Miniprotein binders against q9bqp7. Designs and how they scored, part 105

Target 1, 240 residues: q9bqp7
Amino acid sequence: VPQNWFPIFNPERSDKPNASDPSVPLKIPLQRNVIPSVTRVLQQTMTKQQVFLLERWKQRMILELGEDGFKEYTSNVFLQGKRFHEALESILSPQETLKERDENLLKSGYIESVQHILKDVSGVRALESAVQHETLNYIGLLDCVAEYQGKLCVIDWKTSEKPKPFIQSTFDNPLQVVAYMGAMNHDTNYSFQVQCGLIVVAYKDGSPAHPHFMDAELCSQYWTKWLLRLEEYTEKKKNQ
Short names: E, the ipSAE of ESMFold2; O, the ipSAE of OpenDDE; V2, 0.75 times the mean of E and O plus 0.25 times the DockQ between their complexes.

## First folded at step 8 (miniprotein)

Design xa3 (at its last look DockQ between E and O 0.03; V2 from the best seeds 0.00; counts 0 for: pae E 11.0 > 1.5, placed apart)
Fold by OpenDDE base, look of step 8:
Structure xa3 (fold): chain B 240 residues (1-240), chain A 88 residues (1-88)
Amino acid sequence: as target 1 above (240 residues)
Amino acid sequence: SPERLEEIIRKLEEAVKLFEEGKIEEALDILWEVLEELIELIEETGDPELYEILLRVFDALDLIDEGRPEEAIRILEEAIRRLEELIE
């Protein structure tokens, strides 16, 4: 049980979008503060299983590609992910804010992969927007807040070279999503609340992406796990 | 300790049963627990056989993600057998 329990949901906020929600998605810039990011917290509190897997993978990849090859590979993966997010932001942005759609960004297997998910996405409220949890003292940059199949979600877009048909296969992604939810729900920059999460795993070959929907109950479960990770991080920093 | 190995075996057996019942997510949760317990035990004992078993359990996870649960089950069953041999 977390020592510093804090609710994921804000009882003071209504779940109903106020009719006055601006038609334009929010894009709050990330402020570079001494406050740890969600990603940093998760990276520094990885489980033994995760550490083992990553190390094994790294060793195998270095053996196959060499050190320089591995660096190049990792850089390419990062670049592909970035381009995918940029493409999604462009797709999900209102037409009036559509910068010149680089048509080349839209011609990716990853974009093809998520097409069936995008059909169910509507009511975009935020894109690439910063969230801050003032009480728990962490920040993050969420990918998207939108309605998925009529439910308002924090949506996190992921790329994978391997199939991830189960939420358990997404490692800390559920924790990231709920961390963003909890922060957003208590961030004064946002007037609304989210109760659901969605992880979308897109594939390079254009095969249908796997959506992992997280209802309020599942979000609450992962929120507890997130709080524990945050506490672990905090304790590690006090001892450093 | 034999007791820890027995618990791991029990969990693996439960995971296999859950897979056979089509409860894949629940089975996966258990397998992740098994992995944690194996890693801890390996850290304590340095047993190379346990390390090999650990690797096979990871292989099973990969197979499950690939939609090959039957092969995963076979690997898990073999892991159980190997663990039983360590207790004897």
Scores: ipSAE 0.637, ipTM 0.858, lowest interface PAE 0.9, mean pLDDT 92
Fold by ESMFold2, look of step 8:
Structure xa3 (fold): chain B 240 residues (1-240), chain A 88 residues (1-88)
Amino acid sequence: as target 1 above (240 residues)
Amino acid sequence: SPERLEEIIRKLEEAVKLFEEGKIEEALDILWEVLEELIELIEETGDPELYEILLRVFDALDLIDEGRPEEAIRILEEAIRRLEELIE
C-alpha cells in the first residue's frame, strides 16, 4: 500500500459533460522540463525482469537485422505510431481541415483497424492534451477524452505488431491511463472528470483493434499500483 | 540438466573475465545469453533456486549500467557458486 494515498476521483466535479460546453476539444500544451512525466516514472520503475525481457527482445532483433537494421526498424515503428496518433487527432477534431491533413495519415492499416471502435466514440472533450497533478507533482499528455459506448473515458491509442487480446498483455498501459485520469481530475484546466478508461490496441494489417475497457473499480485498482510506482520513482531520485 | 548448468557457469566465468578486462560489450552479450538459458530452465523445471540466481544476474546488470562493475563481479561470482551447488 502507498504511504501517501491520494484519491483518483474528485468528488467536487461532475463526471458528465455539460450540454452548454464548447464543442471544441481541449488541447492544453505540454511542458515537460519541470516535473516528471508519467512515461518517465513508468520507465524508471520497470522491474528488472521487464528490463531483461526488453533487452532480450532487442538482442534478438539486432541478431536478425543488424545494428543499423534495428535502428531503422525502431525508427519506422515510432514514425508509424506518431502518424497513427496524428491521423486520429485529425479524424476526431471537427476543426481540422482536409487541406492540412497528410493523405498518408488517413490510409494505413492502423486506421482501418480502429474503424469499428470509432463508431462507438462520440462527444470528444480533449485531444492530445496535457494534464498535471499539482499535488502529486507529475505531468502527462493524454491522447483523447471522449465517450465510448456512452461512458466518458480517457482513451489511449496504441499500435502493435503483436496481438494484445488481454489487458494484462498491455503491461504498464493501464497505469498510464489511470495516471492521466487522476491528473486530469485534479487539474484546474479541466472543469469535468472521468471515471473510466479505454486502451485501444490497433494492428498494422488492419485486423480489428482490441478495446480494453476499464470501469471505475478497475481504474481504482490500477491507481493504487500507479501510486506505488510514483513513490518508488521519488525514492530512487532521493538516493541517486 | 547438468550439461546446461555447466555451460551457464562457463559463460558466467567468461563474462567475469571480460568485465575485469574492461570488455563490457562482449561481457554483456554473454550475460544476455545466460539470462535466456536461465529463463528456459526455470520454465522447464520450476526450480526456485534458478529464479534466485536469475535475480542476482539482473542485479549485476543494473550495477554495470550504474558504472559499478566491481560489485557486479562479486554478485556474478556468487551466482556461479550457487549454480555449482545445484550440479552437485
Scores: ipSAE 0.005, ipTM 0.123, lowest interface PAE 11.0, mean pLDDT 81
ESMFold2 (binder alone), look of step 8: mean pLDDT 89; pTM 0.887

Design xa4 (at its last look DockQ between E and O 0.91; V2 from the best seeds 0.00; counts 0 for: pae E 2.4 > 1.5)
Fold by ESMFold2, look of step 8:
Structure xa4 (fold): chain B 240 residues (1-240), chain A 88 residues (1-88)
Amino acid sequence: as target 1 above (240 residues)
Amino acid sequence: SPERLEEIIRKLEEAVKLFEEGKIEEALDILWEVLEELLELIEETGDPELYLILLRVFDALDLIDEGRPEEAIRILEEAIRRLEELIE
């Protein structure tokens, strides 16, 4: 159990969006400061298993591709991820029309992969929007807040070249989702809260994406693990 | 250290049983715990046999994600046998 437990949900806040809220999704700008980001906390508190797996993968890729080939491969993976997120923000934004979208941006295996998920996504409330938890002192940039199959979720989009049919194979993504959720639920820029999460793993070859739905109970379980990682981060910074 | 190897064996046996029962996510959680314990033992002992067993458990995780649980189970059962030989 974390020594500094804090609830993920805000009892003073409704879980229903206000009908008078604007129809345009929120996009709160991210302002970097001395408060750590979710991704920084997670990167600096990786488990021994995660570090071992990443280093083994890196070594095998360098042996196969050479150092320069590996650098090119990782650069291309980053570019593909950026284009995927740009395409999704464009598709989900009511301010953009199909005429304004680059047709090449929409032609990718990853976008094909998520089409069946997008049919179930509606009521977009936030896109690429900053969140801050002032009490716990962390910030983040969430991908999307929308209804998935009628339930309001923080949605995280992930690309993968290998199948991820089980949430246990998505590493820290569940922690990232609940950290964003907890921050949003206690951020004064948002008038509502979210009790569910969704991780969507998209595939380069266009195979159907795997959705990983997280109900409130599962979110609470991962929230506890997130708090432990945040505590670990804080202790490491005190000892440096 | 033999007591820790025996605990790893019990966890692997439980994971195999859970895979056979179709409780995949619970079994995966146990495998990640086993990996953590194996890494700690490898750091303490430098035992190359434990390193090889670690790699086989990672292979089993990949097979589960690929929808090949019977192959994953066979790999885990072999890992159990190798661990039992280390206790002997």
Scores: ipSAE 0.461, ipTM 0.814, lowest interface PAE 2.4, mean pLDDT 88
Fold by OpenDDE base, look of step 8:
Structure xa4 (fold): chain B 240 residues (1-240), chain A 88 residues (1-88)
Amino acid sequence: as target 1 above (240 residues)
Amino acid sequence: SPERLEEIIRKLEEAVKLFEEGKIEEALDILWEVLEELLELIEETGDPELYLILLRVFDALDLIDEGRPEEAIRILEEAIRRLEELIE
């Protein structure tokens, strides 16, 4: 049980969007502060299993590609991910639909992969927007807040070269999503609350993406795990 | 300790059963627990056999993600057998 328990949901906020939902998605800039990001917290509190897997993968990749090849590969993966997110932002942004969509960004296997998910996405409220949890002292940049199949979700878009058909195969992604949810729900910059999460794993070959929907109950479970990771991070920093 | 190995075996058997029942997510949760316990034992004992078993359990996870659960089950069953041999 976390020592510093804090609720993921804000009872003071209504689940129903006020009728004055701005037609334009929120895009709050990330402020570079001394406050740790969700990603940083997760990276510094990785489990032994996760560390082992990553090290094994790294060693195998270096053996196959060499050190320089591995660096190049890593850079390419990062670039592909970035382009994918940019493309999604363009697709989901009402205003950018009018600007010269870089058609090249839209012609990716990843974009093809998520088409069947995008058809169920509506009511975009935020895109690439910063969230801050003032009490728990962490920040993050969420990909998207939108309705998925009629449920308001924090949506996190991921790219994978391997199938991830199960939420357990997404490692800390569920923790990231709930961390963003909890922060957003208590961030004064947002007037609404989210109760669901969605992880979408897109594939390079254009095969159908896997949506991992997280209902309020599952989000609550992962929230507890997130709080434990945050505490671990905090303790680690105090001892440094 | 034999007791810790027995617990790992029990969990693996449960995971296999859950897979056979189609409860893949629950089985995966258990497998991740097994991996944690194996890693702890390996850190304590340095037993190379446990390390090999650990690697095979990871292989099983990969196979499950690839949609090859039957092969994963076979690997897990073999892991159980190997663990049983360590207790004997």
Scores: ipSAE 0.524, ipTM 0.818, lowest interface PAE 1.2, mean pLDDT 91
ESMFold2 (binder alone), look of step 8: mean pLDDT 89; pTM 0.891

Design xa5 (also named xb20; at its last look DockQ between E and O 0.77; V2 from the best seeds 0.00; counts 0 for: pae O 2.6 > 1.5)
Fold by ESMFold2, look of step 8:
Structure xa5 (fold): chain B 240 residues (1-240), chain A 88 residues (1-88)
Amino acid sequence: as target 1 above (240 residues)
Amino acid sequence: SPERLEEIIRKLEEAVKLFEEGKIEEALDILWEVLEELLELIEETGDPELYEILLRVFDALDLIDYGRPEEAIRILEEAIRRLEELIE
């Protein structure tokens, strides 16, 4: 149980879109601050089993591919993830439909993998947009805020080499989503709030992506876990 | 410590029961807790048998994600037997 609990939702905000809201999604620029990012907090507070699994995977890959082969593999995976996010931002931006699209960005198995999810996404309100929680003192860069099957969600896009049919197999992704949600709901750059989350895991071979929907109750449960990780991070930094 | 090994066995038995009942997500939560407890014991004891049991629990997690729960349950039941042998 966190010592200083803070609510994930803002009672002074509505989760319903304003009819006069602009059709162009928000893209708040990320400002470099001395406060930690969501991903930094999570990376610095990884559980023992997460560290073990990551280190064992690394050792097995190096054994199989050699050190140079492993570096090439990880560089390629990172590049594919970056191109995947770029393609999704282009596809989801209404303003982008008035510009020429790069055909190579649209020719990936990952994009094929998410097509059935994208059919259920509408009302895009933010893309690749910065969030800050002033009170809890952290920042992030969320991928997307849009309606999924009629529910306004913070949506996080992920690539994976292995199937992830269960949210428990997505490691810290749910914490990342709720951390962005809590920050957005209390960020003065945003006039609305979001109560649901969605993690979408896409696959290189084009297999149907796995969506992991998080309703408000589940988000609140993960929010408590996020607060504990943030407290752990803060305590570690006090001892430096 | 036999007491800590008995706790791990109880959690594994609970996870198996939950898998059999189709409560996959609850069972997975328990397996991640078991992995943490096993790692703590391995760090304290250096017991190579506990390390091998840890690896089998990770194998079961993979099998669940690949849609092979019966094989995962078989692996977890063997892990339980191996832990029981450490107590005896």
Scores: ipSAE 0.550, ipTM 0.839, lowest interface PAE 1.8, mean pLDDT 88
Fold by ESMFold2-Fast, scan of step 10:
Structure xa5 (fold): chain B 240 residues (1-240), chain A 88 residues (1-88)
Amino acid sequence: as target 1 above (240 residues)
Amino acid sequence: SPERLEEIIRKLEEAVKLFEEGKIEEALDILWEVLEELLELIEETGDPELYEILLRVFDALDLIDYGRPEEAIRILEEAIRRLEELIE
């Protein structure tokens, strides 16, 4: 797809708050649709390097833990990630929605890991909210839209067992962020524009999370790569 | 192909220079390109030496993430020498 026909930013939108913006963060539910999700597009178009690493990791873990042990391990990793996202949504929600929060959920090592990041997060506009790119025909569920150090960002919370101090080691995470950004910027359910991204990689032992800030230029570069992945997905589905 | 191996060697040499200059992210971008090209070449040739070199480049990526760039550079220099031997 021509990149100049499908820009990531919408020139008709502003990133500044206005009086009609909701006082509570938006949470639009993800509707089941034949339109592909960001995660499905990325999973179906993995690079050769990603496929190789995933298969090698899977084989090593199965050798170490057995097939049932591997399934239990991956289920536990998924559950830890889910609980981390639930805790962050609870922390970032308005005070009235936090009355019934799980105390144990808020005291994990992952939450300790992100404390220094959370100090710089304010002006939350969306949490666990569905986005759809009306022209490019894809959907997604983003984690958070908020100001990080004064800049409105699509924020994606990640957990990792290995350090990820460089954005290059986060695989498709930048593509996921810009895909959500482009969708939100062209989704009629939203009235504002996001031009920056933030990937936050949290650690179970409480080690300081690594923030990967993506300015408008970097987002535009990853957007071009996302459009290529989306095109690849579309072509593969035509061929079954 | 000797020409393809020479291009991979050139990219690895560029990555080493960038790591030595502290330009870590630029060097990482090049290493990921090298990994892609090595995987394509392995798929075409089935060469077990290329597979072993691929694994060493992945080791270098891990060392960079763990804050050990000098060890990563040594591994990449070893990979360069091994690729040069395949040309000969």
Scores: ipSAE 0.515, ipTM 0.824, lowest interface PAE 2.2, mean pLDDT 87
Fold by OpenDDE base, look of step 8:
Structure xa5 (fold): chain B 240 residues (1-240), chain A 88 residues (1-88)
Amino acid sequence: as target 1 above (240 residues)
Amino acid sequence: SPERLEEIIRKLEEAVKLFEEGKIEEALDILWEVLEELLELIEETGDPELYEILLRVFDALDLIDYGRPEEAIRILEEAIRRLEELIE
């Protein structure tokens, strides 16, 4: 049980989108400050086991690809991910802001992969927007806040070369999503709250993406785990 | 300790059962626990056989993600047998 419990949901905020919600998605810039990011917290609080598994994977990849090959692979994966997110931001942005869609960005297997998910996405409230939890002292950059199948979600887009049909296969991504949710729900820059999360795993070959929907209950469960990770991070920093 | 190995075996058997029942998510949770326990034992003992077993369990996880649960089950059953041999 976390020592410093804080709710993921804000009781002071209504679940109902105010009719006055701007038609334009929010894009709050990330401010570089001393406050740790969600990603940093998760990376520095990985278990020894998780670290070992990742290192082993890395070693295996190096054995297969060589050191230079692995670097190239890593760079390519990063680039593909970046392009995918840029393409999605372009797609999800209001048409009025869609000046020069780079058609080349839209011609990817990843974009093809998520088409069936995009059909169920509407009411975009935020894109590539910073969130800050003032009380718990962490920040993050969320990919998207939108309605998925009529439910307002924090949506996190992921690229994978391997199938991830189960949420358990998404590693710490659920923690990232709920961290963003909790921060947004208590960030004064946002007038609304979210109760659901969605992880979308897109595939390079264009095969249908896997949506991992997180209802309020599941989000609450992962939120507890997130709080524990955050406490661990805080403790580690005090001891440094 | 034999007791720890027995617990790992029990968990693997449970995971196999859950797979057979179609409860893939629950089985995956257990397999991750097994991996953690194996890693702890490896750190304590340095036993190369346990390391090989760990690798095989990891392979099973990959196969599950690839939609090959039958092969994963076979690997897990082999892992169980190998662990039993260590207790004997």
Scores: ipSAE 0.141, ipTM 0.622, lowest interface PAE 2.6, mean pLDDT 88
ESMFold2 (binder alone), look of step 8: mean pLDDT 89; pTM 0.887

Design xa6 (at its last look DockQ between E and O 0.05; V2 from the best seeds 0.00; counts 0 for: pae E 3.0 > 1.5, placed apart)
Fold by OpenDDE base, look of step 8:
Parts: C-alpha cells; sequence; structure tokens
Structure xa6 (fold): chain B 240 residues (1-240), chain A 88 residues (1-88)
C-alpha cells in the first residue's frame, strides 16, 4: 500500500463533457523543470526482471547486428515511432490543420495498422499535451485524450515489431497511462477528467493493431502500482 | 533451497494449467512471478542451470505473444522437468 495515497480521479470534476469544451484539442507545452517525468520515474524504478529482460534483448541484438548495427536499428525505431506519432497527430487534428498533411507520413504500415482503431476514436480533447500533478510532483506528455467507443480515454500509441496481444506484454505502459490520467485529472489546465485508458499497439507490417482498453477499475489498480513506483523513485532520490 | 524450487515448479504448473484453460493473462502474471523468483535464486546461487531455465521461461513468454501457446506450454513443461531434476 502506498504511504502517500492520492486518488486517481478528481471528485470535484465532472465526468460529463461540458458543452463549453473547446472544439480544438488542447496542446499544452511541456515545461522543462526540475520535476521528474513519468518516463523518468518508470525508467529509474524498473524491476530486476525488466532490467534483465532489456539487457538480454540488447545483448542478443548486438550479437546479431553488431554494435553499430544496433545503434542504427535503435535510431530507426525511434524515428519510425516519432513519424507515427506525428502522423497520428495530423490525423486527429481538426480539419483546418489538414492542409499541411504530409501524405508521405500517412503511408506507413503503422498507420494502416491503427485504421480500425481510429474508426472508433472521436471527440479529441487533447493531443501531445503536457500534464502536471502538482501534489505528487511529476509531469508527462500524453499522446491523446479522446473518446474511444464512446468512452473518454487517455490514449497512448505504441509501435512494435512483435505482437503484443496482452496488456501484460506492454510492460510499464499501463502505468504510464494511469500516471497521465491522474496528472490530468488534477491539472488545473484541464477542466475535465478521464476515467479510462487505452494502449494501442501498432505494427509495422500493417497488421491490425491491438487495443488494450483500461476501465476505471483496472486504471485504479495500476494507479496503486504507479504510486508505489513514484514512492520508490522519491526514496531513491533522497538517498542520493 | 528445494522449497523455493518447489514453489517455482508449482507456479509453472499452474501457469500451464491456466494456458490450457485459455486464461492467458493470469498465466502471464504467474510467469512474471516465476521470473522474479528465478532471478532471486540466480543472484543467490549463481547456478547456470537456473539461467537456462530462466531463458526458457522468457522464450515461452515470447511464444505466447506470438500466438504460439502450444509451443510455450511445451517449453514450460521442459522447464518444470529440469527444475525437478535439480531437486533430486
Amino acid sequence: as target 1 above (240 residues)
Amino acid sequence: SPERLEEIIRKLEEAVKLFEEGKIEEALDILWEVLEELLELIEETGDPELYEILYRVFDALDLIDEGRPEEAIRILEEAIRRLEELIE
């Protein structure tokens, strides 16, 4: 049980979209400050299993590709991910911004992969928007807040070369999502709250993406785990 | 300790059963617990055989993600056998 418990949901905020919600998705810039990011917290609090898995994978990849090859591979993966997110932002942005769509960005296997998910996405409230949890003292940049199948979600888009059909196979991604949810729900820059999460794993070959929907209950469970990770991070920093 | 190995075996057997029942998510949770316990034992003992078993469990996880549960089960069953041999 976390020592410093804080709720993921804000009882002072309405779950109902206010009619006054701007038609334009929010894009709050990330401010560089001393506050740790969600990603940083998760990276510095990885379990021994996670560390071992990543190290083993790295070693295997280096053995296969060589050191230079592995660096190139990593760079390419990063670039592909970036382009995918840029393409999604373009797709999900209001039509007025569509005039500058780079058609080349839309011609990817990853974009093809998520088409069936995009059909169920509507009511985009935020894109590439910063969130800050003032009390718990962490920040993050969320990919998207939108309705998925009529439920308002924090959506996190991931790219993978391997199938990830189970949420358990997404490692700390659920923690990232709920961290963003909790932060957004208590960030004064947002007038609404989210109760659901969605992890979408897109595939390079264009095969159908796997959606991992997180209902309020599952989000609450992962939120507890997130709080524990955050406490661990805080403790580690005090001891440094 | 033999007791710790027996617990790992028990968990692997449970995971196999859960896979056979189609409860893949629950089985995966158990496999991750097994990995943690194996890693702890490896840190304590440095036993090379435990490393091999660990790798097989990881292979099984990969196979599950790839939609090859039958092969994963086979690997897990082999891992169980190897662990049993260590207790003997």
Scores: ipSAE 0.202, ipTM 0.663, lowest interface PAE 2.2, mean pLDDT 88
Fold by ESMFold2, look of step 8:
Structure xa6 (fold): chain B 240 residues (1-240), chain A 88 residues (1-88)
Amino acid sequence: as target 1 above (240 residues)
Amino acid sequence: SPERLEEIIRKLEEAVKLFEEGKIEEALDILWEVLEELLELIEETGDPELYEILYRVFDALDLIDEGRPEEAIRILEEAIRRLEELIE
């Protein structure tokens, strides 16, 4: 249990976005300073067992692909993930769509994979937007805030290669989602709050993506786990 | 897929039996295999329900490291029950 529990919601904030909000999604610039990021907190609080499990997976991949093959695989996965996020931002942004659509970014199995999900996404409120928890003092960069099948969600876009899954960044995706959610709900740059999450896994071969909805109860459960990780991180900094 | 979840259940059941027999190292080898399969399945699906299972298995490993295998067994049995609910 965290020693300093804090709610994921801001009770002074509406859960209904203003109907008068601009049609352009928010994109708050990321201010990287001494305040820790969500990803840094999660990386610095991995257990020895999580680190060991990653090493076992890497060794299995190296056995199959060779050392150079694994490096190439890793680089390609990172590049394709980056291109996928750029393409989604372009597709979901009205103003960037008019000026800045690279057709090569849109030629992707990952983009084909998410098409059926995108038809259920509407009311985009934020894209690639910074969040800061004003009280707990951590920052992040969320992928998307939009309605999915009528429910306002923090949406996290992931890529997956079949049949060779890339596990390196997979440990804590739900914690990342709720950490962004909690930060957004306590960030003065935003006038509304979000209770739900969505994790969408897209596939390189264009197979239909899998959406996984996180309701408010599930988000609250993961929020508690996030608070423990943030508390552990803070304790490690006291010992430096 | 249901087949992959069924295999994870079988491995967890075998690990529990090995812990009950005091064969700690053999049970640990199976738990590491389960964690790898869970992470691969999670990476492929993104299913938050599987993350809950993953964290329970990590908790069990922590308890084994602390010399508390009976508590680890109870957590693994709960994980099995939860996985069975997901398959139905």
Scores: ipSAE 0.346, ipTM 0.752, lowest interface PAE 3.0, mean pLDDT 85
ESMFold2 (binder alone), look of step 8: mean pLDDT 88; pTM 0.878

Design xa7 (at its last look DockQ between E and O 0.83; V2 from the best seeds 0.00; counts 0 for: pae E 3.2 > 1.5)
Fold by ESMFold2, look of step 8:
Structure xa7 (fold): chain B 240 residues (1-240), chain A 88 residues (1-88)
Amino acid sequence: as target 1 above (240 residues)
Amino acid sequence: SPERLEEIIRKLEEAVKLFEEGKIEEALDILWEVLEELMELIEETGDPELYEILLRVMDALDLIDEGRPEEAIRILEEAIRRLEELIE
């Protein structure tokens, strides 16, 4: 149990958005602060298992591709992920049409991969929007808040070269989702809260993406793990 | 550390049983616990056989994600036998 436990949900807020839906999704700007980001906290508190798996993967890739080939590979993976997120923001934005978007941005296997998921997504409330947890002192940039199959979710989009049919294979992604959720639920820039999460893993070859739905109970379980990671991060920084 | 090896064996046996019953996510949770315990024990002992067993468990995890659970089960059963030999 964390020493500084804090609830993920805010009892002062509705379980769902108000009946008057906004016509434009929220996009709160990310401000540079001295407080850590979700991704920084997770990177600085990687488990021994995660570090070992990452280093083993890196060594295998360097053996296969060479160091220069590996640098090119990782750069391309990063760019593909960035373009994927840009495409999704464009597709989900009510202020853009397909003909007004970068056509190359929309032509990718990753976008094909998520089409069956997108047909179940509606009521977009936020896109690429900053969240801050004032009490716990962390910040993040969430990808999307929208309804998925009728449930309002924090949605996180991921690309992967390997199949991820089980949430257990998504490493820290569930922690990232609940950290954003907890921050949003206690951020004064938002008038509503969210109790569910969704991780969507998309594939370059266009194979159907794997959705990983997280109900409120599962979110609460991962929230406890997030609090432990945040506590570990804070303790490490006090010793530096 | 034979008590720790015996606990790892018990967890692997439970995971195999859960895979056979189609309870994939529960079995995966146990395998991640096993990986954590193996890495702690490898750090303490430096035993190269434990490192090889760790790599086999990782192979099984990959096979599950690839939709090849029968192969994963065979690898886990092999890992159990290798751990039992370490206790003897």
Scores: ipSAE 0.361, ipTM 0.763, lowest interface PAE 3.2, mean pLDDT 87
Fold by OpenDDE base, look of step 8:
Structure xa7 (fold): chain B 240 residues (1-240), chain A 88 residues (1-88)
Amino acid sequence: as target 1 above (240 residues)
Amino acid sequence: SPERLEEIIRKLEEAVKLFEEGKIEEALDILWEVLEELMELIEETGDPELYEILLRVMDALDLIDEGRPEEAIRILEEAIRRLEELIE
């Protein structure tokens, strides 16, 4: 049980979006603060098992590609991910629909992969927007807040070369999502709250992406795990 | 300890059963627990056989993600047998 329990949902905020659907998605810039990011917290609090798995993967990749090849591979993966997010932002942004969409960004297997998910996405409220939890002292940059199949979600877009058909295969992604949810729900820059999460795993070959929907109950479960990770991070920093 | 190995075997057997029942997510949760327990034992004992078993369980997880559960089950069953041999 977390020592510093804090709710994921804000009782002071209504679940119902105020009727003013902001015509434009929020895009709050990330401020460079001494406050740790969600990603940093998760990276610094990986389990021994996670570390082992990653190291094993790394070693295998280095054996296959060599050290330089592995670096190149890693760089390419990062670039592909970035381009994918940029393409999604362009697709989901009402304003950018008017700008010359870089057609090249849209011609990716990853974009093809998520097409069936995008059909169920509507009511975009935020894109690439910063969130801050003032009480718990962490920040993050969320990919998207939108309705998925009529439910308002924090949506996190991921790229994978391997199938991830199960949420368990997404490692700390659920923690990231709920961390963003909790922060947003208590961030004064946002007038609404979210109760659901969605992880979308897109594939390079254009095969259908896997959506991992997280209802309020599942989000609450992962929120507890997130709080524990955050406490661990805080304790580690005190001891440094 | 034999007791810890027996618990790991029990969990693997349960995971296999859950897979056969189509409860893949529940099976995966158990397999992750098994990995944790194996890693702890390996840290304590340094047993290379346990390490090989750990690697095989990891392979099974990969196969499950790849949509090859039948092969994963075979690997898990082999892992069980190997663990049983360690208890004997």
Scores: ipSAE 0.387, ipTM 0.763, lowest interface PAE 1.5, mean pLDDT 90
ESMFold2 (binder alone), look of step 8: mean pLDDT 89; pTM 0.888

